# VH-VL binders against Probable ATP-dependent RNA helicase DDX59 (DDX59): the designs that were tried, part 6

Target 1, 164 residues: Probable ATP-dependent RNA helicase DDX59 (DDX59), of Homo sapiens (Human) (q5t1v6r416to579)
Amino acid sequence: NVRQIILWVEDPAKKKKLFEILNDKKLFKPPVLVFVDCKLGADLLSEAVQKITGLKSISIHSEKSQIERKNILKGLLEGDYEVVVSTGVLGRGLDLISVRLVVNFDMPSSMDEYVHQIGRVGRLGQNGTAITFINNNSKRLFWDIAKRVKPTGSILPPQLLNSP
Short names: E, the ipSAE of ESMFold2; O, the ipSAE of OpenDDE; V2, 0.75 times the mean of E and O plus 0.25 times the DockQ between their complexes.

## First folded at step 1 (VH-VL)

Design m04 (framework fv_maftivimab; at its last look DockQ between E and O 0.03; V2 from the best seeds 0.00; counts 0 for: pae O 7.9 > 2, placed apart)
Fold by ESMFold2-Fast, scan of step 1:
Structure m04 (fold): chain C 164 residues (1-164), chain A 122 residues (1-122), chain B 106 residues (1-106)
Amino acid sequence: as target 1 above (164 residues)
Amino acid sequence: EVQLVESGGGLVQPGGSLRLSCAASGFTFDDYAMNWVRQAPGKGLEWVSTISWSGGSIYYADSVKGRFTISRDNSKNTLYLQMNSLRAEDTAVYYCAKDYFEDYGLWYFDLWGQGTMVTVSS
Amino acid sequence: DIQMTQSPSSLSASVGDRVTITCRASQSISSYLNWYQQKPGKAPKLLIYAASSLQSGVPSRFSGSGSGTDFTLTISSLQPEDFATYYCQQSYRTPTFGQGTRLEIK
């Protein structure tokens, strides 16, 4: 149900690639969940999305209070946010939001986390897409990524298949 | 011309306060995250604080947290650093530095001011 | 904090030499590593960003390489204006700098 796309994206190209995805009319179905590996990165990337694309963007991580999370959930339901940048911890109510597009801006540190994050797509019987950026920083997971994704018929980056 | 100009440095007693300013020109100030980076005499570089383009995200080095406050006025193209409870170890040249573009993991400083000297001494 | 360690702390070289400066991170920082040049009494100048990308206006004799924890800055043919202190800086988390490498005339 979830279309898994693995892209080779070097660190300095990640932001540009994210903006290309967010501007793709076939892929962009708000709200979009973008996963990063740190809280500071979630805050800064959400502001970059807002500045460059004009999309309504917000960050969610463990330092957001219950009141802030409640307000974000209300805003999401009312269409006030189109992009949510998260470290993976969404909190009460927010973790129930079903999305059509997930972007793993940072490859998760484990396959369990990967499966959990892409599992946000295709809930309630909907089709959707999960796009994950990888590069040499994730090489310890290359074998597990290939095993997980090859059966889906998706094309894997040649850098992943030919890595030393 | 594209430049950053710091001001407000000087001699101050321990426990005192100073406010630094950084005037930006030649680029769209509110497109960029701004930073303060300091360098003690004869020592290396130490990042002090970052403020996002909107002012909505602010971060501090542990050594200054609770004592320093970074702020910006986009209408005046100016960055500020309010320094309270100053200590001898805060003695340094303070540089204003522009981030290439604010983003996760990409704090590289492509434009720097000339620096302003802060001396904390009795 | 991520610790950045540079090697050597100082180096003497002659014009025309190939110079290599090394920087090591206390944990993997992918390619989020920048290099700066600083001359006495001046502000630092960005040379390389994202480990290997040359900043506009920087001479091609400067190059950067590495990924993860180990990074190098190379000057292929040293010029008189290259005598300066060089700093590496990680941008993977809140910024930290190496202690600097002072490049002096032999």
Scores: ipSAE 0.606, ipTM 0.863, lowest interface PAE 2.1, mean pLDDT 88
Fold by ESMFold2, look of step 2:
Structure m04 (fold): chain C 164 residues (1-164), chain A 122 residues (1-122), chain B 106 residues (1-106)
Amino acid sequence: as target 1 above (164 residues)
Amino acid sequence: EVQLVESGGGLVQPGGSLRLSCAASGFTFDDYAMNWVRQAPGKGLEWVSTISWSGGSIYYADSVKGRFTISRDNSKNTLYLQMNSLRAEDTAVYYCAKDYFEDYGLWYFDLWGQGTMVTVSS
Amino acid sequence: DIQMTQSPSSLSASVGDRVTITCRASQSISSYLNWYQQKPGKAPKLLIYAASSLQSGVPSRFSGSGSGTDFTLTISSLQPEDFATYYCQQSYRTPTFGQGTRLEIK
């Protein structure tokens, strides 16, 4: 079961908000998995995390070999990395990962992908948190997001609630 | 004064090599990703390559992959572009450009040098 | 790659005119769109980032709008120093530029 937090964050402010989350002792519980879309270079965001927060961070994306991806995910579970930035679902290797915090830096394109991404948290009865950045680029999903999140008791952004 | 100054351009034969340098001053160089962007005479802008603040992440345009190598030396506040196997279509003014790291994301070129001309001609 | 198409390729306008330049992306790029100005013999200069955010030191007569695939740069009252070529550039993925719009003063 996952605590689902939705934050209204405009694209230029997303990196600052991520760093605030990673420095918040109440929210930051390693290991952390950060999902990005085709909008940003996962490699460069991972380096920015390391530079700003000092956390051990690395990226996973399609340009890395299957063996390298498996070693990175093993390292996340073993504490070699505190943060992993992923540009997408990496199949069965990622399905085996259970983390304490997921950050959807970019809102996924469908609710099915959203559910998959937040599902990396809290496996085997452990609770965790999924934080998702949203803005007008995802407005066609606002109803679906509200429908899923509002019953959990989380406070939704006013900008989402005031949409049409 | 915040500046980027390119050097190392010149005339070179096809198949030849050149190494460009970009000296940075007036800002904390290792806070930013750095880029090369080129412009053929009378033509538009074409991004060439990006290197992260540490040099740990590197991107190239398809047109230069395998021939060009971007690098940086943060102790000297200098960005480099090693260009090998040069072709006539590489003829351009080459600009170095700073990314704006803090609030936007990547590939936001907020400071540019004046450029250095590379001419590839037999 | 994401292709950026600017319109028009060139235009002429008088001092004081309102000028509009458009940029279309081959796929959605959210608001990851920048505008640059380049004067003859000079390096490009950033005007607008994130589709609508004005870069520090840029006059308020410049504005940007749009999201998704269609974007607009507007100069509300053209000044003599605004003669230049204007480029859009997406930052959603590895960057690509529009082909440029040459603004000529009549």
Scores: ipSAE 0.042, ipTM 0.677, lowest interface PAE 7.8, mean pLDDT 85
Fold by OpenDDE, look of step 2:
Structure m04 (fold): chain C 164 residues (1-164), chain A 122 residues (1-122), chain B 106 residues (1-106)
Amino acid sequence: as target 1 above (164 residues)
Amino acid sequence: EVQLVESGGGLVQPGGSLRLSCAASGFTFDDYAMNWVRQAPGKGLEWVSTISWSGGSIYYADSVKGRFTISRDNSKNTLYLQMNSLRAEDTAVYYCAKDYFEDYGLWYFDLWGQGTMVTVSS
Amino acid sequence: DIQMTQSPSSLSASVGDRVTITCRASQSISSYLNWYQQKPGKAPKLLIYAASSLQSGVPSRFSGSGSGTDFTLTISSLQPEDFATYYCQQSYRTPTFGQGTRLEIK
């Protein structure tokens, strides 16, 4: 079962919000998977996570070799990394059973991707949480997000509900 | 005994639909990604689709995107392939294949079913 | 997609022969290359994974080598049961197979 949390976060505030989440004892369940839409962003954000929070963090994206990616994922599963910042490259049938928290730092480009990303958590009765940052840049997905999350009983941002 | 058993193949007209099943036994089904691979008569192997253990990650070959849907029921140890808008070029033996590695293994197929034949013809 | 090209498409050999099949990728796939054996009317069988790792239960006469773009499957001494079609497959990206190599009796 995946608990879905939708947060309205403007782009300049995303990093700060992520750090708040990572420092929240109730939310932070390592290892954490953070999804971003940019390879360079993944690298920079991972570095920032290490610097600001002290957590062991690494990035994964298509510019890294398959061997590197495999080692990163193995490390994640074995507890070598507390945070993994990833582009969409993790969608290759991977099942990260140890992941309990997913943060969609950037809103996925589609609802299919959204479902795939949040599906990274929750196995064998383990409760997983998926936090998604949303703002006006993803306005086209407001209706779909509301449709998917509303039935779960989760609170939706007023900005999302009031959008035509 | 560790095995995969496909079923649901048959003759169908172009534009028709067919649903394939793959029953798994002898291993922990929900620990592994599952795959469909097909082989046209007298031709080579072609990857069709992959689904992770939970169904959270799904991939399709470009040739079947929008027409085929892969799914699984872990409570029944069964893999499915819903095939819609079938074409003559979809004619093939369809194999279900288990991924070799648990969790982070990718596309190493260590167990195959016997295959089920799908024929699309008018 | 990554294209895999096998060579030769077919070859004839005798029992006891050393046989070599090659596979070339359109781009570097590191060591993410697998070999399968398929006999007529049967499902493929995994022989080698990660370019050179022998699958459990596979005879030691089978071996794989290579990295990057060029790979080789070798059967050191061909046995009667080895006559089949062999496929390479890359797992660096979404799976693609070579066209196959049919190994038949001379």
Scores: ipSAE 0.016, ipTM 0.590, lowest interface PAE 7.9, mean pLDDT 90
ESMFold2 (binder alone), look of step 2: mean pLDDT 93; pTM 0.951

Design m05 (framework fv_maftivimab)
Fold by ESMFold2-Fast, scan of step 1:
Structure m05 (fold): chain C 164 residues (1-164), chain A 123 residues (1-123), chain B 106 residues (1-106)
Amino acid sequence: as target 1 above (164 residues)
Amino acid sequence: EVQLVESGGGLVQPGGSLRLSCAASGFTFSSYAMNWVRQAPGKGLEWVSTISGSGDYTYYADSVKGRFTISRDNSKNTLYLQMNSLRAEDTAVYYCARVPYDFWSDEYGMDVWGQGTMVTVSS
Amino acid sequence: DIQMTQSPSSLSASVGDRVTITCRASQDISNYLNWYQQKPGKAPKLLIYAASSLQSGVPSRFSGSGSGTDFTLTISSLQPEDFATYYCQQSYSYPTFGQGTRLEIK
């Protein structure tokens, strides 16, 4: 059971909105999985999360070695990480992780990716939330997002509903 | 005032090594990612390397990967570029540039640049 | 790597003219595009960030527009100090610059 929340967030406001979410006791259930669209962005956002919020954060992307990924997996299982920032490439073992909160900081490039990313939430016996940031740069997927999310009863941003 | 000053450029033989420095002042150095950007005589700008504010993450252009090493000393407000196995194609003015990837800044561009230091790789 | 292509490579204009320079990305970069001005012998200066945001201290005659793959830099009333080379740069991934547009006096 995944609660899907779609938020209108302009690019300059995304970081501040993410930290509001991470400070919301109703939403924050570690580890939180945050998806971004590039490797450099994953590393830098993870560093910013740790520096600004004090939360234990780590990045995961294709340039992480097998040893690094094993160490990250071990740390996640031991509660060493509260926020994981990923490009969508988690790797074997990490792809099995179920979380209670996903934040799509950047809207995925396809609905197939969107479904796979929110699928990290609400596995066996768990309820969770998936929050996705959208703005005019995501408008190519507006129709598909609205079609998927409207039937769930979730509130959609007025900007999405009024987009051509 | 916010300022970046490069040093360490000069003439070097092919296959040689050179270390560039960039001294930062007027801002919280550790809060900013730093870049090296080069420009060959009469040509455009080419990104060389980036280092995160903590120094934990480094990135390199394919043309310099394995030969150049970016590093920083936040206690000295200084950025470095160690250049090894230099080639004639590395001849350029090298600029250091600040990237406000600091969470509170919400900026995306390289807003502060040094004046550059010339590296000439020649026999 | 994301390839950035500028058009034109050079142009000639007169003081008071409206000048437009274009930049195209090889893939969608959202609004993560910056514009720089470079004068001979000097370091580049940031003019526009996030495709359309004017950098502090930059004259209001400079403006940027576009998103996705197509971007433009406009100088509404060209001044003598604006004759320079202009570069676009994407910050969506590892930084890449356009080849530059040389703006010359007519």
Scores: ipSAE 0.007, ipTM 0.577, lowest interface PAE 10.5, mean pLDDT 84

Design m07 (framework fv_maftivimab)
Fold by ESMFold2-Fast, scan of step 1:
Structure m07 (fold): chain C 164 residues (1-164), chain A 118 residues (1-118), chain B 106 residues (1-106)
Amino acid sequence: as target 1 above (164 residues)
Amino acid sequence: EVQLVESGGGLVQPGGSLRLSCAASGFTFSDYWMNWVRQAPGKGLEWVSTISYSGGSTYYADSVKGRFTISRDNSKNTLYLQMNSLRAEDTAVYYCAKDWYEYGMDVWGQGTMVTVSS
Amino acid sequence: DIQMTQSPSSLSASVGDRVTITCRASQSISYYLNWYQQKPGKAPKLLIYDASSLESGVPSRFSGSGSGTDFTLTISSLQPEDFATYYCQQYDSYWTFGQGTRLEIK
């Protein structure tokens, strides 16, 4: 069972909001999966997480070899990493890891990707949380997001519901 | 005060090599990603190379990949750019720039001129 | 590589004018764009980061907007010290600068 939280976060505020979430003792359940929309952004955000919060962070994306990705996933299982920042495409490759917190730092480009990413939470009967940042850049998906999330009883941001 | 000072530029023949240095002061050098950006005379800015705070990740523009190597010595607060197989098109002022956690290049050196000519 | 194209390549303006410079990315870069100012013989200075965030110490007459592929830098009331070349720079996939926009006194 996944608790879906949709937050209105303007692009310049996303990094600060992520760090607040990672510092929240009620939300932070390592390992945390953070999804971004580009590989260079994954590398840079992962380094920023480690420097600013002190958490053990690593990136996973298409330019990492299969051997490197297997080693990172093994490290996650052994507690070597607390946060992994990954591109949306490689979210499918993270099927081995069950997590309790997913943060969609960037809203996926499709609802299929969204469902797949939040599906990383709540495996094997565990409860968990998926937090997704949205703003006007995700406007074309507002109807689909509302349709998916409204039945769960989650509170949606007014900016989502008042969009034309 | 926060400062970056480049050195090592000069005149070199095509096919030659130069090593640029960037001396950092006034901030914790080991906490920041560092960049090399160049500018040919009368032309615009061109990103050349970037290195992470630990030196564990390096990135290069396609135009210099295989010829240039970025490195850093955190114990000496110094950034380096080793330039091999230099071409006339590499003639430029080379700037060292500090990156502020993905928020942009907030501190720049004054640049050092590299001229590749016969 | 992501290509960044600025428009216009140069413009002439008078003190007090509202000036607009645009930057277009060859593919979507979300908000991962910075704006820099460079005066002749000097190193560039960061003005705007993350498309719209004003760098500390930069006058409020400078503002940035846009997301995806189209971005704008605006100077609401041009001052004598603003005559310079302006560059956009993406950092979504590697780092790419636009060709620059030269702002000249009319």
Scores: ipSAE 0.005, ipTM 0.495, lowest interface PAE 14.4, mean pLDDT 84

Design m08 (framework fv_maftivimab)
Fold by ESMFold2-Fast, scan of step 1:
Structure m08 (fold): chain C 164 residues (1-164), chain A 125 residues (1-125), chain B 106 residues (1-106)
Amino acid sequence: as target 1 above (164 residues)
Amino acid sequence: EVQLVESGGGLVQPGGSLRLSCAASGFTFSSYAMNWVRQAPGKGLEWVSTISGSGGSTYYADSVKGRFTISRDNSKNTLYLQMNSLRAEDTAVYYCAKEVTYYDSSGRTYEFDYWGQGTMVTVSS
Amino acid sequence: DIQMTQSPSSLSASVGDRVTITCRASQSISSYLNWYQQKPGKAPKLLIYAASSLQSGVPSRFSGSGSGTDFTLTISSLQPEDFATYYCQQSYDWLTFGQGTRLEIK
């Protein structure tokens, strides 16, 4: 059972919006899984989260060695991390972890990827929330996003409805 | 219908700079990652750089890291490659390539559906 | 990092021949492998994605197979327009190209 929230967030405003979400006691349920579109972005955002919010944050992506990935997974299971910033492909490797909050910092390139990412929420019988940032970079998917999210009763941003 | 047109190549001395442009049309430019791929005379393909659709994420080959900067202007449907501190080994045809998005369970793939005709960069004294 | 090795580096063939080109990854890449064709003086063209899926508009004489570390591109009956250089590319962990296989007239 996943509550889907779509927010209009321009690229320069994304970090500030993420920090607002992480500081919101009603939304923040660690561990939080944050999806970005590239490895460098995962590393940089993870570092920014730790510096600005003080939360225990780590990145996970394919450039990390098998030993590093195993150690991160072990630490996550033991509560050593509150925020995990991941690329979409490697997020599938986190199937052992059920999360209560997913943030798609970058909208995935396909609806299949979107569904897979939000599928990390609400496993093991728990309810959860998926928050996705969109802007004109995702306009090709606007109709598909609206079609999927409209039945959930969630509020859609007016830019999604009025923008080509 | 999809067109990618490179420009900005030419002859430059070692240590010099050049900026390449790739003008895109026939698709929603801002929705796709874009790539630069080069090919030295008589050699194979070498990936140079990738930029995400939003421009928020960039990657570089180790051979160009710190010297080249990829960027894009989505309002003009144009991709750029700023090349600084050019070396003889940077001599190549530079291709602009569109990264295609497919809806599959694997998510994002890195196949290049459309390529420009290339622009020649020669670094020589 | 994933190294892609193609074999042979070059081969000579005649029109009508069956041609096979191989590509090996240094680590398992599942089915995340693409094949490109580059004709002399032209930009590369995508032939096959996801190891075995034919790109729209590509003739059916082209086929791809394999998974894990070993992949093949096959041309069932070589045509004059097929003389070109062929490149494989892994898309599993970012991207790397093979060194290319040059297909020449015998």
Scores: ipSAE 0.000, ipTM 0.463, lowest interface PAE 18.1, mean pLDDT 81

Design m09 (framework fv_maftivimab)
Fold by ESMFold2-Fast, scan of step 1:
Structure m09 (fold): chain C 164 residues (1-164), chain A 123 residues (1-123), chain B 106 residues (1-106)
Amino acid sequence: as target 1 above (164 residues)
Amino acid sequence: EVQLVESGGGLVQPGGSLRLSCAASGFTFSSYAMNWVRQAPGKGLEWVSTISGSGGRTYYADSVKGRFTISRDNSKNTLYLQMNSLRAEDTAVYYCARGRYYDSSGYWYFDLWGQGTMVTVSS
Amino acid sequence: DIQMTQSPSSLSASVGDRVTITCRASQSISSYLNWYQQKPGKAPKLLIYAASSLQSGVPSRFSGSGSGTDFTLTISSLQPEDFATYYCQQSYHTPTFGQGTRLEIK
């Protein structure tokens, strides 16, 4: 009972689209995890989320210690942070944290990673939503995502509508 | 001494309301998620509700959703359970229990329990 | 909700016996399984968390194992104070308990 939404979002439009989602009363349900593909991106996007939207936001990536990541994720679950922007590395024993909204800002590196990331939604009796941004830089996973999402009756972008 | 003490139980008629309290001592109350777990006479354990350490997150069993409200006052080291529209099937001993993360993996176990307070819903 | 089923519902044993209690989840819960002991008229006490981690202060004769859907609690040499009801509990999703296993004197 994860609602999967696939959006076509060109790279320069991703930041604006994320802010639209975080400002949408129907989509924004904290706690929120946003996945990005690099450490600098996590730090910069987290800072932008806090400064532009006013939401309590912080980053997680490999250069943060295990103890620091633990405290951040605890804070996310406790309501001390509303949005955590993370690379795919959350840390040993932290991989089963449950949230209400996941945004895959950048395409996961594999379908296993995609499933793992969206699997953080809808646990502990909570329904949730996973939104994934795709564009031409995400070609590797186009058909695998379409195959997984199509049976759910979700609306796919025109670029994925006629998958083989 | 690390301790949880429940109070507020008693006899109440069907459709009535009751508020339970749990007084915590000996630990930093705001650092722990808190829980209510109940046990009907001669039956097993049933999780009722969880509240995060800050109070920002609450969770409820389907059987009590919409009728029970969990809350906490960290300045008083006290956990509450407001029970409305009580039914005979809510008759149970209600335990206050402290939640703890295992190695920050995000799952909770109940490492400290109060003695329980009896709630009887009967005419 | 995830259903937890314990086996047996009750058993009789003697002091010194090796006792095993099993717990089965209706779906995979990884290692998110805890074990509790409850004596008559008392609150439950945590014995094992995360399937196999022994809680501080719990005697080493208690051990837990398993992952996925099948879990066991073992008492290697039963003592008089171990006669109680034992409960498993999953924390993978909204918490649910098994029905309990009552351990009685033979």
Scores: ipSAE 0.006, ipTM 0.502, lowest interface PAE 14.4, mean pLDDT 82

Design m10 (framework fv_maftivimab)
Fold by ESMFold2-Fast, scan of step 1:
Structure m10 (fold): chain C 164 residues (1-164), chain A 123 residues (1-123), chain B 106 residues (1-106)
Amino acid sequence: as target 1 above (164 residues)
Amino acid sequence: EVQLVESGGGLVQPGGSLRLSCAASGFTFSSYAMNWVRQAPGKGLEWVSTISDSGGSTYYADSVKGRFTISRDNSKNTLYLQMNSLRAEDTAVYYCAKSFDFGSDYEYAFDIWGQGTMVTVSS
Amino acid sequence: DIQMTQSPSSLSASVGDRVTITCRASQSISSYLNWYQQKPGKAPKLLIYAASSLQSGVPSRFSGSGSGTDFTLTISSLQPEDFATYYCQQSYEYLTFGQGTRLEIK
């Protein structure tokens, strides 16, 4: 039951596109999980989300202590956070949280990671959406993603159909 | 000089196994997807298998799925094809080929090819 | 499984001729089509990628066109070194080669 959307987004446009998604009342269903490929990126992006959109945002990555991760888990369960920016390392207990929206801001490094990340959406039979940003730097998984996405009826970006 | 050199071909009996190797030089091997393509005597080209640059994703033609395993060792700049349960119809010249540009929709165009190694499955 | 059909299977031509080879996919593959040249006893050589992009080092007499299901490879003025077998290949979903078109001297 996961609606998979693949969007062509150049690296400099990704932040603006994320903010557009978070301000879209039809797509935004907190808590939202946003996946990035580096720790610094997670920290900076979560801060930018809070400053620009006013949403309660926090980062999760390997340099967050176990106590910090426990506090974030508690906050999510109590509604204290609306957006979580993560490097894919969610930790014990947090892995059990189901969400309605996942944004892969950066392409996962493998199909196993992609499946795991979008698997946070639509658990227990609930409908949800997974949006993945793709561009020339991230098309290495395109065949795998197309193979998985085609059966769901989702439309692939025109840029992938009209290659140079 | 960019080069791919296949080895490991030979004569093998039906039901046997064979491992092909492809040694890469002159380019950053770990940055490109790699491929195996075969050609039976007097016949056309048939794609066999593809492996991503990291080795995390593998693809196979239906004719070899479950019998052949593609793998790579980026530390040795070497591509492998493990061929099990060989059949007479697997008799072919096996080429290794480099995918074009990584991270692009044409990364699966094959710009560099090896010379090929002959595999004969016969009693 | 995407099937690729090439036509003709063989043709005879003379130096200086304009030669056209066609390739049809069983379903839309957008522009994910490559063309290869293979000479007897040699490995294939990439000529065209992404339906119409000429590979570096390939003579400008070679050109590719088409989108969706129908594609063509054209040699504008055939040279002696062009007598070979030509293959199309789709890369939209897995990889599938056409059966090949053998170009012979007339």
Scores: ipSAE 0.000, ipTM 0.483, lowest interface PAE 17.1, mean pLDDT 82

